# Miniprotein binders against Protein EXORDIUM-like 6 (EXL6): the designs that were tried, part 1

Every score and structure here is a prediction.

Target 1, 305 residues: Protein EXORDIUM-like 6 (EXL6), of Arabidopsis thaliana (Mouse-ear cress) (q9m8t8)
Amino acid sequence: REPPSQIPNGTLDLSLLWYGQFTPTQKERVHDFIESLNFDAKEGLDPKVSAWWKVVESYQERFEVKDIYRQKKSNRTVAPRIKVKVVRSYVDEKMKYGKELTMGNGEKLVETAIGNMSKVVPVVLLSAQVRAHGVGFCDGTCQHNALAKIKGQKEPRRYIMVSNPEVECPGECAWPFHTADKGPRGMTYQPASGEVGADALVIQLATGLADLATNPDLTKSLFKSETTPYNDDVKKNHESSSMYIVDPATKCTRVFGSGAFPGFTGRIRVDPITGGAFNSHGINHLKFLIPSIWDPKTKSCWTPM
Below, numbering starts at 1 at the first letter of every chain, in headers, positions and changes, except where a header shows other numbers.
ipSAE, averaged over its two directions, is called F for ESMFold2-Fast, E for ESMFold2 and O for OpenDDE. V2 adds 0.75 times the mean of E and O to 0.25 times the DockQ between the complexes of E and O.
[cut] marks letters that were taken out.
The coordinates of atoms that the task and the answers printed are left out; those that the model quotes come from them. Centres of patches stay.

## First folded at step 3 (miniprotein)

Design a5a (from a5 with Q3E)
Fold by ESMFold2-Fast, scan of step 3:
Structure a5a (fold): chain B 305 residues (1-305), chain A 82 residues (1-82)
Amino acid sequence: as target 1 above (305 residues)
Amino acid sequence: SDEIDMLRQIVDWMRDVLDFAQRIAQSMGDPNYAQQLRDLIDYMQRSLDTARQSHGNTDMIRQAHDMLDQVQRIIDDIQRMS
């Protein structure tokens, strides 16, 4: 059982790199989702995107607050906040490395997203026409949350890479907005934004952000583990070097509501005005469908409803 | 217990769908919303059929069917008015 990792100073500054052509709806949807993570309006409709993000924050140390009169009824558990914001956004519409990305090209995109900034988390977003090789997109995964070795830096940099699956593998990575390729077909829903790619990108980014925020210091955690062998060899081929890692959103893949099973999202809502599927509310009365997160306290996938 | 939990979630979902269908019936006769409701009901009917194979609680199954029938009637009314 790993202790929860913490985001330094409770801030998660994102540097976005949009690789290829994206619609205004796709860009706006991603930005609105990110802003919604820290939108805490009491007058808004429930459940909230910010409530989902509070589950992510709960992986950090929680403090019990007691009143000065020692009344147990006043005890409250408070988790540290993680403030998420976009500090840089870069667009490469012409696709400098073409439509077929190698892992080396991916590392260069991560470097581009970082630019001259320290302490940013690079987020690389790939347009529908781009194919990224070696990252498992459309072959068991729909987002990539990993470490990149940055030239001139001692420590690897954590990054997120997401791809619009609408052209390459909608049946794997755009469900429930597209019919599933495998297993029970179930039903499909309209995306709340009106664009399959926009809402699919949000689901993948949400998964990547949750997994990153709950385990931000992957490299240091591996080297500090009692089960990780100390070895100065250039190549380590010891299975005991594998550390137990909790990836909360990845554990709850394709779960969006309570009672989910293969082909069924679980309980969600359909907007009677737009027909769009959602399980959470964000800024400007926008509605989002976001994935469930593993909750170690309940040992189950936490769902918004 | 997974089958019992699944049936419970289906029944709760059916209540939500019924509430949604009633609101659509009150506010508009849009055939596009009626089609979305039909797709949802078809999915719920398939899920309920699966639950019957695993769970013998006839009362909960009957409640879910009564809700399905009510939603289907609302959908039919919406389409007749369109």
Scores: ipSAE 0.000, ipTM 0.163, lowest interface PAE 14.1, mean pLDDT 71

Design d6a (from d6 with Q3E)
Fold by ESMFold2-Fast, scan of step 3:
Structure d6a (fold): chain B 305 residues (1-305), chain A 96 residues (1-96)
Amino acid sequence: as target 1 above (305 residues)
Amino acid sequence: DTEIIDRARQMADEIRRLAEQMGNPDAIRMAEIVSDLIDFMAEIAQYMGDRQLADWAMDAVQIMIDIARRTGNTEVIHRAQQIAHDMDRIAQDIRS
């Protein structure tokens, strides 16, 4: 079936809401990562964050090529580009709804991130001070990307919500920078930024952006599966919707490089000066560790290296 | 472990079949989503330790139980729980 809405072709305008206290490093890291998605200089170091984003950009074309009419169009058209930019950034340092969030509080934070802007993707970032279990974090979930019904608007809005896991559930959501709660203990690495929270937020945001860009309306999966609606009780009280949606980056959870297996990230690099783990480069020679993306053509996780 | 993955696939197939008989398209689609997840787990199983494979299979089982509960059909719920019990025994054997 036809999806009811789409992300505007060519641009993702992000409106950020920082809920609680964040370090300058955490804020700079998120902004630098976003800017790096569209940084494609020939003289830049490989692999590039922008090369990873090109995989996301080409995802629609990979399915369209299988349609005879789409194949003919694709042969004459360059791959579509998705420019990602921050158009608004608001800080709620004092935490209007306190440190213990409910599903209702989460919905209000999404609305706050939207503000009065008609065509933005709200991104809610929760500080380490926040207990985010009440909005569905931890216990199998390290980021949310979903549809929100906004009062007075005809079409539902896509949103992303991420949380700094380093206090609440680091063993689940901060690996490989923290020892894992389950499975083989494996090796841990230093974050390239020097802060676990900063690099963990980037991994969560990368996952949310990739899944959102490849499945913008959640009415169907890029696979054979289709997203089903949940009853109000499950959505509001348990927020288990992310557990049932199969998205490309979420499907490759904990895979950062080729040859990954439980306890091992796969092939990555370690900065000899900082000890920081990375698999890609962005603006200003900055190093990032970003998640792999499921590729339906190869039926495997595409990795930056 | 092939046995626990096969049992999880059987659970997804049974819930899908019962949902089809009841005409519940939401449950059918959820069972299909879980089947995709189980297929992914089977594909990477060669890189996983048996314990972690058992843990991920049990996570899939919890999703299937939630789907069964949403149908409101006592027989579907009961069958899902029976399969979950069998899989838990297999997982315990792997952990021992």
Scores: ipSAE 0.000, ipTM 0.123, lowest interface PAE 18.2, mean pLDDT 73

Design d7a (from d7 with Q21E)
Fold by ESMFold2-Fast, scan of step 3:
Structure d7a (fold): chain B 305 residues (1-305), chain A 101 residues (1-101)
Amino acid sequence: as target 1 above (305 residues)
Amino acid sequence: SQETLQTAIQLAQEVSQLLSEMGDPTTAYQVLDLAFDLLQIALQIAQSTGNEDALQTASDLADLIIQVFDLAQQHGSKELIDRALQVAQRLSDQLRQIAQT
C-alpha cells in the first residue's frame, strides 16, 4: 500500500544523461563498468567487479520483521540479485544550460534523464568543463545522491549526479590517479583506462550506485556515531553538516584495498603492460579500480584484496 | 653506513610502537607525510646503491604505513602523538643524511 522504503530488489534501470563533451574512453568505461556489475562467468579473472556488487546485494538479507522476543532473519537461502542495466543514454554535447549549473539547472537535467519513464534511476554525468553549484562537488564530496520532486509524480525520484573532476578538483576527486590536495601527498597510480577522468567517473558512479542500492530512500542513518576508515574529508563534512548521511560506500571513501589509510589506497594491483592500477576484473578482460564498501557482516570495509 | 641504517630501522619501529592510539587526524597526517617522505628516500637509496638494508627499510616503512590505519581507529593522547612526530623527524633526518653520502 505504501511505497516500498526498502533496499531495491530486482532490476535497477539506469537512464544516463551525458552533459557536455566526453571522450569515447570515458563513455566506454562507464558502460563497461555497469555491465561488469552482473558479470559472473567462471572464465573471468578474480577478484570480480560482480563480487563487489554482491556485497551491495547482501544488504537485501536484512531483517524485514523484528520479533519482540527475538530478531528474525529472512527465510531466503541466498541474497537476491540486483541486475543493473542502462535503458537509455542521452547526450547533450552543446550544454543547454551552459557550463555553470545552478541547483535548479541540475534538477532540470535530472528531469530530462527521467523523461516519461517510470521506475528508472537518472544518472547525470557532467563533463570536465562543467561546474555544478550547490551539490557539494569538490568540497569533500565527489558524487551527488539525492531525491528529486518530479512534477506530476507523487513519489520523489532517487538520482545520481557525477562530474569528471579532472579540471575542477583532481586532487580532491581523482585520487589516487592524481596527487591529493589535502592530507598526506601519498601514492599515486596510472588509471587502468589511460584517462584520469574516465576512471575517476567510474569511482564516483560506483560510490553513488552502492549508496543508492543500500539506502534507496535516504531515510536511514546507517553509520551515526561511527568513524570511517578514511575520515579526513568525510569526517569533516559529516561533522559539519546536519543533513549528511554516511552510507556504506561513503563510509569507506578512499579505501581500495586491505590496510588502507589516509594517503595509501591499501593493497591493489598494477597491470604490467599498461601500468594501470586496479583491484577488480570485469567484462572483456577489463580491469577496474573500485572503492571499498562497508560489509555489515564483518563490520569492516570489504576489499577485493 | 650499516650502523646508521640499523638505527633508522630501529627508529621506524619505535614510531610504529608510539602510534598505538591516535585520535588527532591532523597529527596523523603529519606522521603519514613523514612516513611517505621516508619511504621515497629509502627507495631512492635502494635503487641508487642496491643496498639490501635500504630495501628492507622501504618494506618496513610500507608496513608501518599500512598499520597506521588500525591505530587511527583508536583515540590517543597528544603527548604520545607529539613523541611519535619527534621520532619520525629524527628518522627523516637520518635517512636524508644516508642519501647524501
Scores: ipSAE 0.000, ipTM 0.196, lowest interface PAE 13.1, mean pLDDT 69

Design e2a (from e2 with Q3E)
Fold by ESMFold2-Fast, scan of step 3:
Structure e2a (fold): chain B 305 residues (1-305), chain A 100 residues (1-100)
Amino acid sequence: as target 1 above (305 residues)
Amino acid sequence: SPEDIMRAVDYMLQMARQYGDTETIRRAMEIADRVSRETGNSEAIMQAAQFMVDIAMQTGDRQLIHRAIDIMREVSDRTGSDDVFMQAVRIMDELARQHG
């Protein structure tokens, strides 16, 4: 009874808010990853970041328009392209709300990322200097992908929040570049960028973008939320910062290659010169390690390798 | 690289032992066998098979024990190694004494 969920106009216009100090490598890595989502060079290295993004796009699939003149049924589905682009990037190096963030501070950062823009996805990136536990990080969660209520707006806004975990909780949110704190420790690998924080931010952002793009209409899922803080915030302050859902990329958490299980990434590649771990290629011959995503066609976590 | 994959398989088997997950052990052994065939290095698959037998004997999973022995036998046949053959014989002897 429900039509396939769609990204409006086939674009995700991202508004980035960088909170705290980031290295050039961290900023460049995030931008290069975003650009790589829609990079599909015919004579490029495989597997591609764009091949992973095509699986995300397949959630938007619809039947091909029947050719009226040929009067034939099409057995093929067409997945709309989703172009991801950065339309705004704002930096708060001085950290207006300090290094210890509360849920309310997090909501204000989302509002800042939105600004006066009517149709953007706010992406808040927290530096390694920030203690993000107060906004729900390092407590079983390594990214926020939820709804925020915006003053003067009738509909809540979808947002993504990621944090550089290398100081606060590397054992929870920087695997496989750091040993795990709980469960199977697993093997550790070198980050392809040379910086744990840069590659960890990409993994968090990839998960958030995939979950958002595959389930853009979270308003339909509000009836399944049992989060006490959300209900309390809505009732008392007309503010909400979190709603827990399990989306396609989150279902495949810590899976990066075929044959993965707790403590093992699955099949990935290691650069013989740098030791950097990767499972996909992007723009400018860059190598990325990106998480798997649930593929409803194969009923499994799809992996590049 | 094949070395990194084999290190991951070794870790996979170690974790499977700690949690007693038979299906994870089976998957790890299949990956180890594939890597052995790709690299021609039977030492890693024999270590993995021995580890699998140790876990299976501790858990009493006779099917997993038989699968590990089958792999060791296949490796022995493939490589012509007397050492691999004798390792398989020792394991079968111990199984006959403990499990009948």
Scores: ipSAE 0.000, ipTM 0.162, lowest interface PAE 15.8, mean pLDDT 71

Design r1 (from f8 with R36E)
Fold by ESMFold2-Fast, scan of step 3:
Structure r1 (fold): chain B 305 residues (1-305), chain A 81 residues (1-81)
Amino acid sequence: as target 1 above (305 residues)
Amino acid sequence: SDRTVYVFVTVDSPQMAHDIAQRMSDMARQMGMTVEIDVHNGQMIIWITGMDRQTAERIAQDMRRIAQEYGATVQIYIDES
C-alpha cells in the first residue's frame, strides 16, 4: 500500500542551494565532507568519515523503527552501501526572498534546489545574514529536516535546511568552536578548516544526513515527534500507537568522542600543525569533526575515538 | 579492561599550562601509561590511557593534587577505553 521507506538504489543525490554569501572554505568543506562519506583514501588514518557513515548504513538492516530500541541480534552480513553525491549546486548570493524567510519562502527555496530532478534530496544552506522562521533554529535544533509539498508532485519531498551557526546562536550550533550558551561550558576548539562557519556547517549537515538516511520515511517529519521512550509523559492505554521517529545523530548531540559530558566533547584530536580539532579523517588528508551517532548494536553513541 | 583518565584543567597562562602538563605527563610516563595533551583557550585536557580502575582512581587523586598545588580548577573523569 505504501512504498517502502528506503534510499533508491543505495544512492542519496543531493541538490545544494546556497542562499546568501558563503566563503570558498565553507563551500569546499561541505563538498569535501560529502565526498569523504564514500571514500577511505588512506589506510592507517583512523577513525574515518567513511567508518561513521557505515554506522548510518547499518540502519538499513533494521525492519522496524521500534526494533532499534529493542536491539535485535546483529547478522554478520555487511550492510548495503549508501553513496552520497552532489548532483547540483546552486548559489543565490543576491537572496531572492530577502534576509527574513517565512516557511513559504523556505518551501520555494526547496523547490529551487530540486529544479526538474525527480529523485534528489534538496539541501538549503542559509548564510549568516539570513533568519528562517518556523523551523526551530536556535530553539534546540541547528538543522531542519522536514517535508515540503512540491508543485506537480503527488508525494511530499524530504529536505534538509541548515542555518549558518556563527551569528544567531553560536553557543548552541557552533559548539565546540564557540563557548556553550547553556549548561556547563567546556573547552573551546579551533576548527580544522580555520573557519568556524565551515566546520559547524559540516556538523549540522552530518546530523541532518544521518537522521534522514536512518529514517527515510517520506510521510513523516523528524520534528513532528518530540517524545521518545525515555521522555514519554503521555500515557496511552489503547494498543494502537504511533511509531516513534528515530533520530540517531540527534540522540548523540554534543558527543564527539568517548567520555563526553556536558561541556566536554569526549576524546578528540588536535592537528599539531594547524591547531584544528578533529575526530575523523577524510579524502585528500582532510580532517573533520563530526558528531557521534547512536549504534543500536551496542546501545550507545558510536564515537570515532 | 583498561580505563582512560580525562583531566580537564582551567589555566590562566600558557606557562601554567606547560608546567602542569609537564608534571602530569611525567607522572603518567613513570607509571608506563600513554598520555595525550590538548590545550586551548585557557583550558587543557589530558588523556591517560592503559590502566585498570584502581590505578585510574589513584592517578586521578594525584592529578587533582597537582592541579591544586598550582591553584588550578580541575575536573576529572574515568571512562572505559
Scores: ipSAE 0.000, ipTM 0.174, lowest interface PAE 16.4, mean pLDDT 72

Design s4 (from f6 with R33E)
Fold by ESMFold2-Fast, scan of step 3:
Structure s4 (fold): chain B 305 residues (1-305), chain A 81 residues (1-81)
Amino acid sequence: as target 1 above (305 residues)
Amino acid sequence: DSRVYIFVTSDDPQTAREVAQRIHDMAQQMGAEVEITIHNGQVIVLITGMDRDQAHDMAQRISDIARQYGMDVQVYFDESR
């Protein structure tokens, strides 16, 4: 059996469900970002999206401690590669469950993204037409990255759900492309794609993928943002302060470059032609703004620059 | 057959490796098999193939080792199997 936190076969096979109407720019941006996670050709520009993904991959350093009697091995450490690819992408423009989503509707969308596939990670993308407040968006959160209990399946399924915030809650979930509604007024930038929704979706998806890849076996999280309570014996045995799994990208919320502080992204670049903000490069010389990720080795939020 | 996940967290990858080694040595001395994975300062231990009482005892021993190194511990019991 594989250790609980490993990504099987070093691949994340994503099944995308686009719920509602999306622009071609929004769809292309998401696909290009995903392809860029594994693009590390020398001819590409630095810093790379793939350099950020290598930090994510480093969380899967395997320390394999085994029965010495049988294997004559006590330990080894390896940081495997994680290949991310889209194996299915489909659109529900008519929105089968309507524009006002409940937690139950959200569960059904995750099930729809899974279909009959046993090894895919469902990624549900909600359009700007959708009011996602009913599934927990815009209430201190801009993406879901948890386990769903799927009817008819024995094992819960890891999923990602993101929403285009540009209509429902841009002040909460679209910074730095929109003025933040709380905290320091801060600075804003143009999105590198030209569309707030497209670049905001990439930031939320990046956060979700990083948090999923660094803690894939969080068994007590449910789609309803409900954490299954611990039994009394477990709580009694944890008399000291217990730490939850730190979600590495979530821990670095609103950090995009070195020297970041509330209201300031940190050091990033601005395209002199488009005015678009970026901190990394992907396939086809495309520019992306991606969030920082916590690096336990340096005890800081790692940034592309 | 109980399945138990133990999450041991530290911001120091070297301490995580030392704790993982001690957990392995203890489990081996007890004739028990556990699965150990390190995530850059986080140790995840999976216990399978034990009844509830045995799994609870093993989880307690693992937790005691981790706490000796100043690491925080969370235990999750998956009783769906």
Scores: ipSAE 0.000, ipTM 0.128, lowest interface PAE 18.3, mean pLDDT 74

Design t1 (from g3 with K19E)
Fold by ESMFold2-Fast, scan of step 3:
Structure t1 (fold): chain B 305 residues (1-305), chain A 94 residues (1-94)
Amino acid sequence: as target 1 above (305 residues)
Amino acid sequence: DKITVYVFVTDEGRTFTFEFTVDSPEEMRRIMERIREIIEEMNPREVMIFIHTSDPREAERFARIMEEMFRRMGFTRITIEIRGDTVIVYGERD
């Protein structure tokens, strides 16, 4: 197995493009969440959003530490930090490419998000008025991670596109704040921010960021062995064929706490004053509900509680 | 007398949903056989079955039958919840 992918220079500089109309709460919620990824103050409330981000960072743990005092390489491995910052935020309320987007429109939106900045990761957020075709939204995913060929640039650019959570398939993209589109009647919860579209957007962005940070080049496979049929003869029935690549956050889809199973979130908390559901704390004592992520060390979905 | 069955099959972090409705407990036996075929073909790590029936005694009976089916199929961790006229059976395997 090959070494895991690494984020260059340990930083993710994000350029946000808000495509269509968004509420102030949606914008503030996304910014607060991103700032919370690296907020791990000693006096902060547990569980922390930053503890979840440390699981993501652990995917880069094969780095060998040099001992500067002895001019000697250490045999210890440590997980490098990944600093996440919003360096640009652009709003396109007029929706230059209309309300019905093709995959090709994604490349143009990515170019708009990048502007003149080098080495940024563009994040395109789609409002409730917008539908994106050809990217698999509402068919098992609510965010899209891909590479785009940008005119005038030598290297393809990695980007994230997040679907609107409120209108097209809220039972998939805004669960558990909305009843499921199909399946049994599940428990529904109120969003901590008071707006379904704001907290659901955070869940989808969190999924995209985790999947991007754990597999930034899209050319490496991290989970080949976990996509084979589950039987005791797998070792004897080896075949030299391409296996599915499963991203860590996608592998733990709809798991928010311990004891989760399809249709149920697992253990989460509810604010007794606001009724808001959460499983983590961020900056300024803000509460967030964030998805679980696969932890290769424990071979299970890591949950905040 | 309407019985509703939801089957959730989770693989690669994605959940596939199947829905069945029947008018009698006798047809439930045929539906359970179909569910077994789906699980055998898809070979998933996780399965949840949600059964809603108008009779709480039937819910308990169905829970026992589903538990035995999961055990025969190699599920090593089986959870059963009976909530009035609803039964939930969750199975995991490696």
Scores: ipSAE 0.000, ipTM 0.143, lowest interface PAE 16.6, mean pLDDT 72

Design t19 (from g2 with R19E)
Fold by ESMFold2-Fast, scan of step 3:
Structure t19 (fold): chain B 305 residues (1-305), chain A 94 residues (1-94)
Amino acid sequence: as target 1 above (305 residues)
Amino acid sequence: SRITVYVFITDEGQTYTFEFTVSSPDQMRQILDQIRDFIERHGVREVLIFIQTDSREQAQRFAQMMSDMFRQMGYTDITVQIDGDTVIVYGRES
């Protein structure tokens, strides 16, 4: 048997662990972003953060259609809805394991975020002072989501770990709010919140949540890849992929609007008063810049605008 | 001063990337001519040119030159963004 999904149908309960020192703006920004995922009021401004989340939700419908031989499901009149909420938020300002985290320390933080809760997704947020080793931050990735075997639990637990990149690697993980360190420097913009770290954390969390929600069972994905491994000869003969796209938000990294290229975000908006960059609206008329997500139906990065 | 030019060309889902380092501004016209020739021969629908220059005045001058070139080539959607000493010119044929 394959392990069950960590995401219950209809709800995604997050347990946040803030490790290190965060500003009120950073904490509020993350909470506001999460609440905005399900904000779809008619009086809200478009494009909405919730419109982006609906693309994530649509993966359930597309996954069932594309994997019909596996699941034999045919009832899909409406795409499933995923309600995201924070059920626990804990702060470790003194950094129990110090500022230099090993993989083992990271696992302990995940366990702390879980506590004794059986159905939560732990989200570990690392402050700008913290360096996490072995997770690929600032070395090809800007967020980490994986499976952890928790002592006393039967199934592996899916988790997300993000870090405020504004000190360690802003050029890699805080663009477009900071000059890029690879390729074209690109255009830089003011963060809508006024803090690079706050908006960068939102981008990394958005990517992690989207990848988790579109691929909630990493072991199934890995099994599928290993079942049909292809060498260069086999791939050259077929020259087509029949496999599911597993990392839709990561595939669209640094794409924020239509027409994006390295160094150019694509079409986005700039607040004329603050100079803040955004491509979506959430609760309380808040503005967010969120990354594009791969849409398998159009075979392109879907953008809010 | 050194000027760096990045060219990104998308043609039916395939992206080509070119990088040029220019030792003087006078070489820019020759490089732009080469870029234009490549684009026209391959019939590309989308192109982005990013220039890192040494001054705001050079950035504004190059932005104008590239915008004019894209219009002459028939691109219907042209975006120009200038940030200090850098300029991005994007063109798309609908």
Scores: ipSAE 0.012, ipTM 0.415, lowest interface PAE 8.6, mean pLDDT 76

Design u1 (from b6 with T13E)
Fold by ESMFold2-Fast, scan of step 3:
Structure u1 (fold): chain B 305 residues (1-305), chain A 83 residues (1-83)
Amino acid sequence: as target 1 above (305 residues)
Amino acid sequence: SKEVLETAYQLLEEIFQVLESALQIAKQLGNPQALQEVSQLATELLQIFEQAKSTGDEKTIQELSQLAKEVSELLKQLSEKLK
C-alpha cells in the first residue's frame, strides 16, 4: 500500500557529494544516467532510460475533466513530469571524516551537500574504500534513504546515500556484475561501462531515486503539520513506518528483465562490441543496466524488456 | 499447470548453471560475440519459461530439454577454443 506522493514543482534538483576517490568513469556514468532520465533516446534505441523514469512519474498521476464545451465529463489520467538535474557537485577526495563513517558523520556529509540551498535533494556517494557504520548497506537494499534534521530548517530533508559496493558487499550489491552471496550462483555479466563500481553505483542510485520520487516524505502523516516536532524518535518511527510501504524499486530487487528468477536477471542485452550488459539506452548512445520497478497499474515489476 | 511450471523452474536452474560456465569461458576468450550468443540462449530460456506460465504447455519441457543440449554443445565448443 503506497500513499500518493508528489515532487514539488515537478523537479528534483540534486546536489551530489562524492566522498573519497572515484574514477572519471564512475563520475561520468552517474551524471550520464541522471541526464538520461529525461532524455528521449533516438528511435531504434529502445528500451529507454526515460521510459523507465516515466513509470516512476506515473505514481503521481492525476485526473482532470475533459470536454466541458460539449457538456461531456470524462476523467483523463495525467502523469506529471519530473525533471531531474544536478545543480551542484562537490568532491571530497581527502575524506574529511576518514574511511570509517558513523551515521553522525554521514549526516554532516548530507549537510555539506545541501550547503546554502533551501531546495535541493542531497545525494552522498561513498567510494569503495569507505565503510559506513549504522547505515544498513549490504542489507539487500544497497542504498540508504532517510530524513535529516537540518539546523535552521523547520522540516527534515530527504536524502539519498549510495556506496560503491565493490569492496564491502559485491555479492549483494554489485550483482549481476559479481557472483551472488546467496541462492543459485546464477549468471554474471560485464558492466557496460567496463567498471563494476560505475554500473553498480548507477543501479543503487536508480533504486534510491525511484523510491524517493514515489515516496518523498516517507510517510506524510508523520509530518502533516508544521507543529509536529522533529526529533530522533519521530525520525526512527518515520523510517520504520516506511517499511510497511513497499518502495517500488526495492520491491523488485534483483529483477532487470522479464522472466527473472533467483540467480538470473531476466531478459537483457549484451553489446556485441564491448560485451557489456544493458537493458536501456540513454544520452550519447550510452547503454545502462537499470533495475525494474513495481508498476501499481499492472501490479507487477515493470521491466524495460 | 503447476506441475509444468515447477518442472520448468527446476530445469531452468540446471540449464542456467551450464550457461554460467559458458559465459565465464566466453569472457576468458575476450569474445563479445560469444557473450552475445550466451545472452541470446538465456533469453530463449526465459521465453520458454514465460510460455509455461501462460499456457501450462507440456511441450515446454521438451523445448527446455532441447535447449539444454544446445547449451551443453556451446560450452563444449567454447572449452575447446581455450585449448
Scores: ipSAE 0.000, ipTM 0.259, lowest interface PAE 13.3, mean pLDDT 72

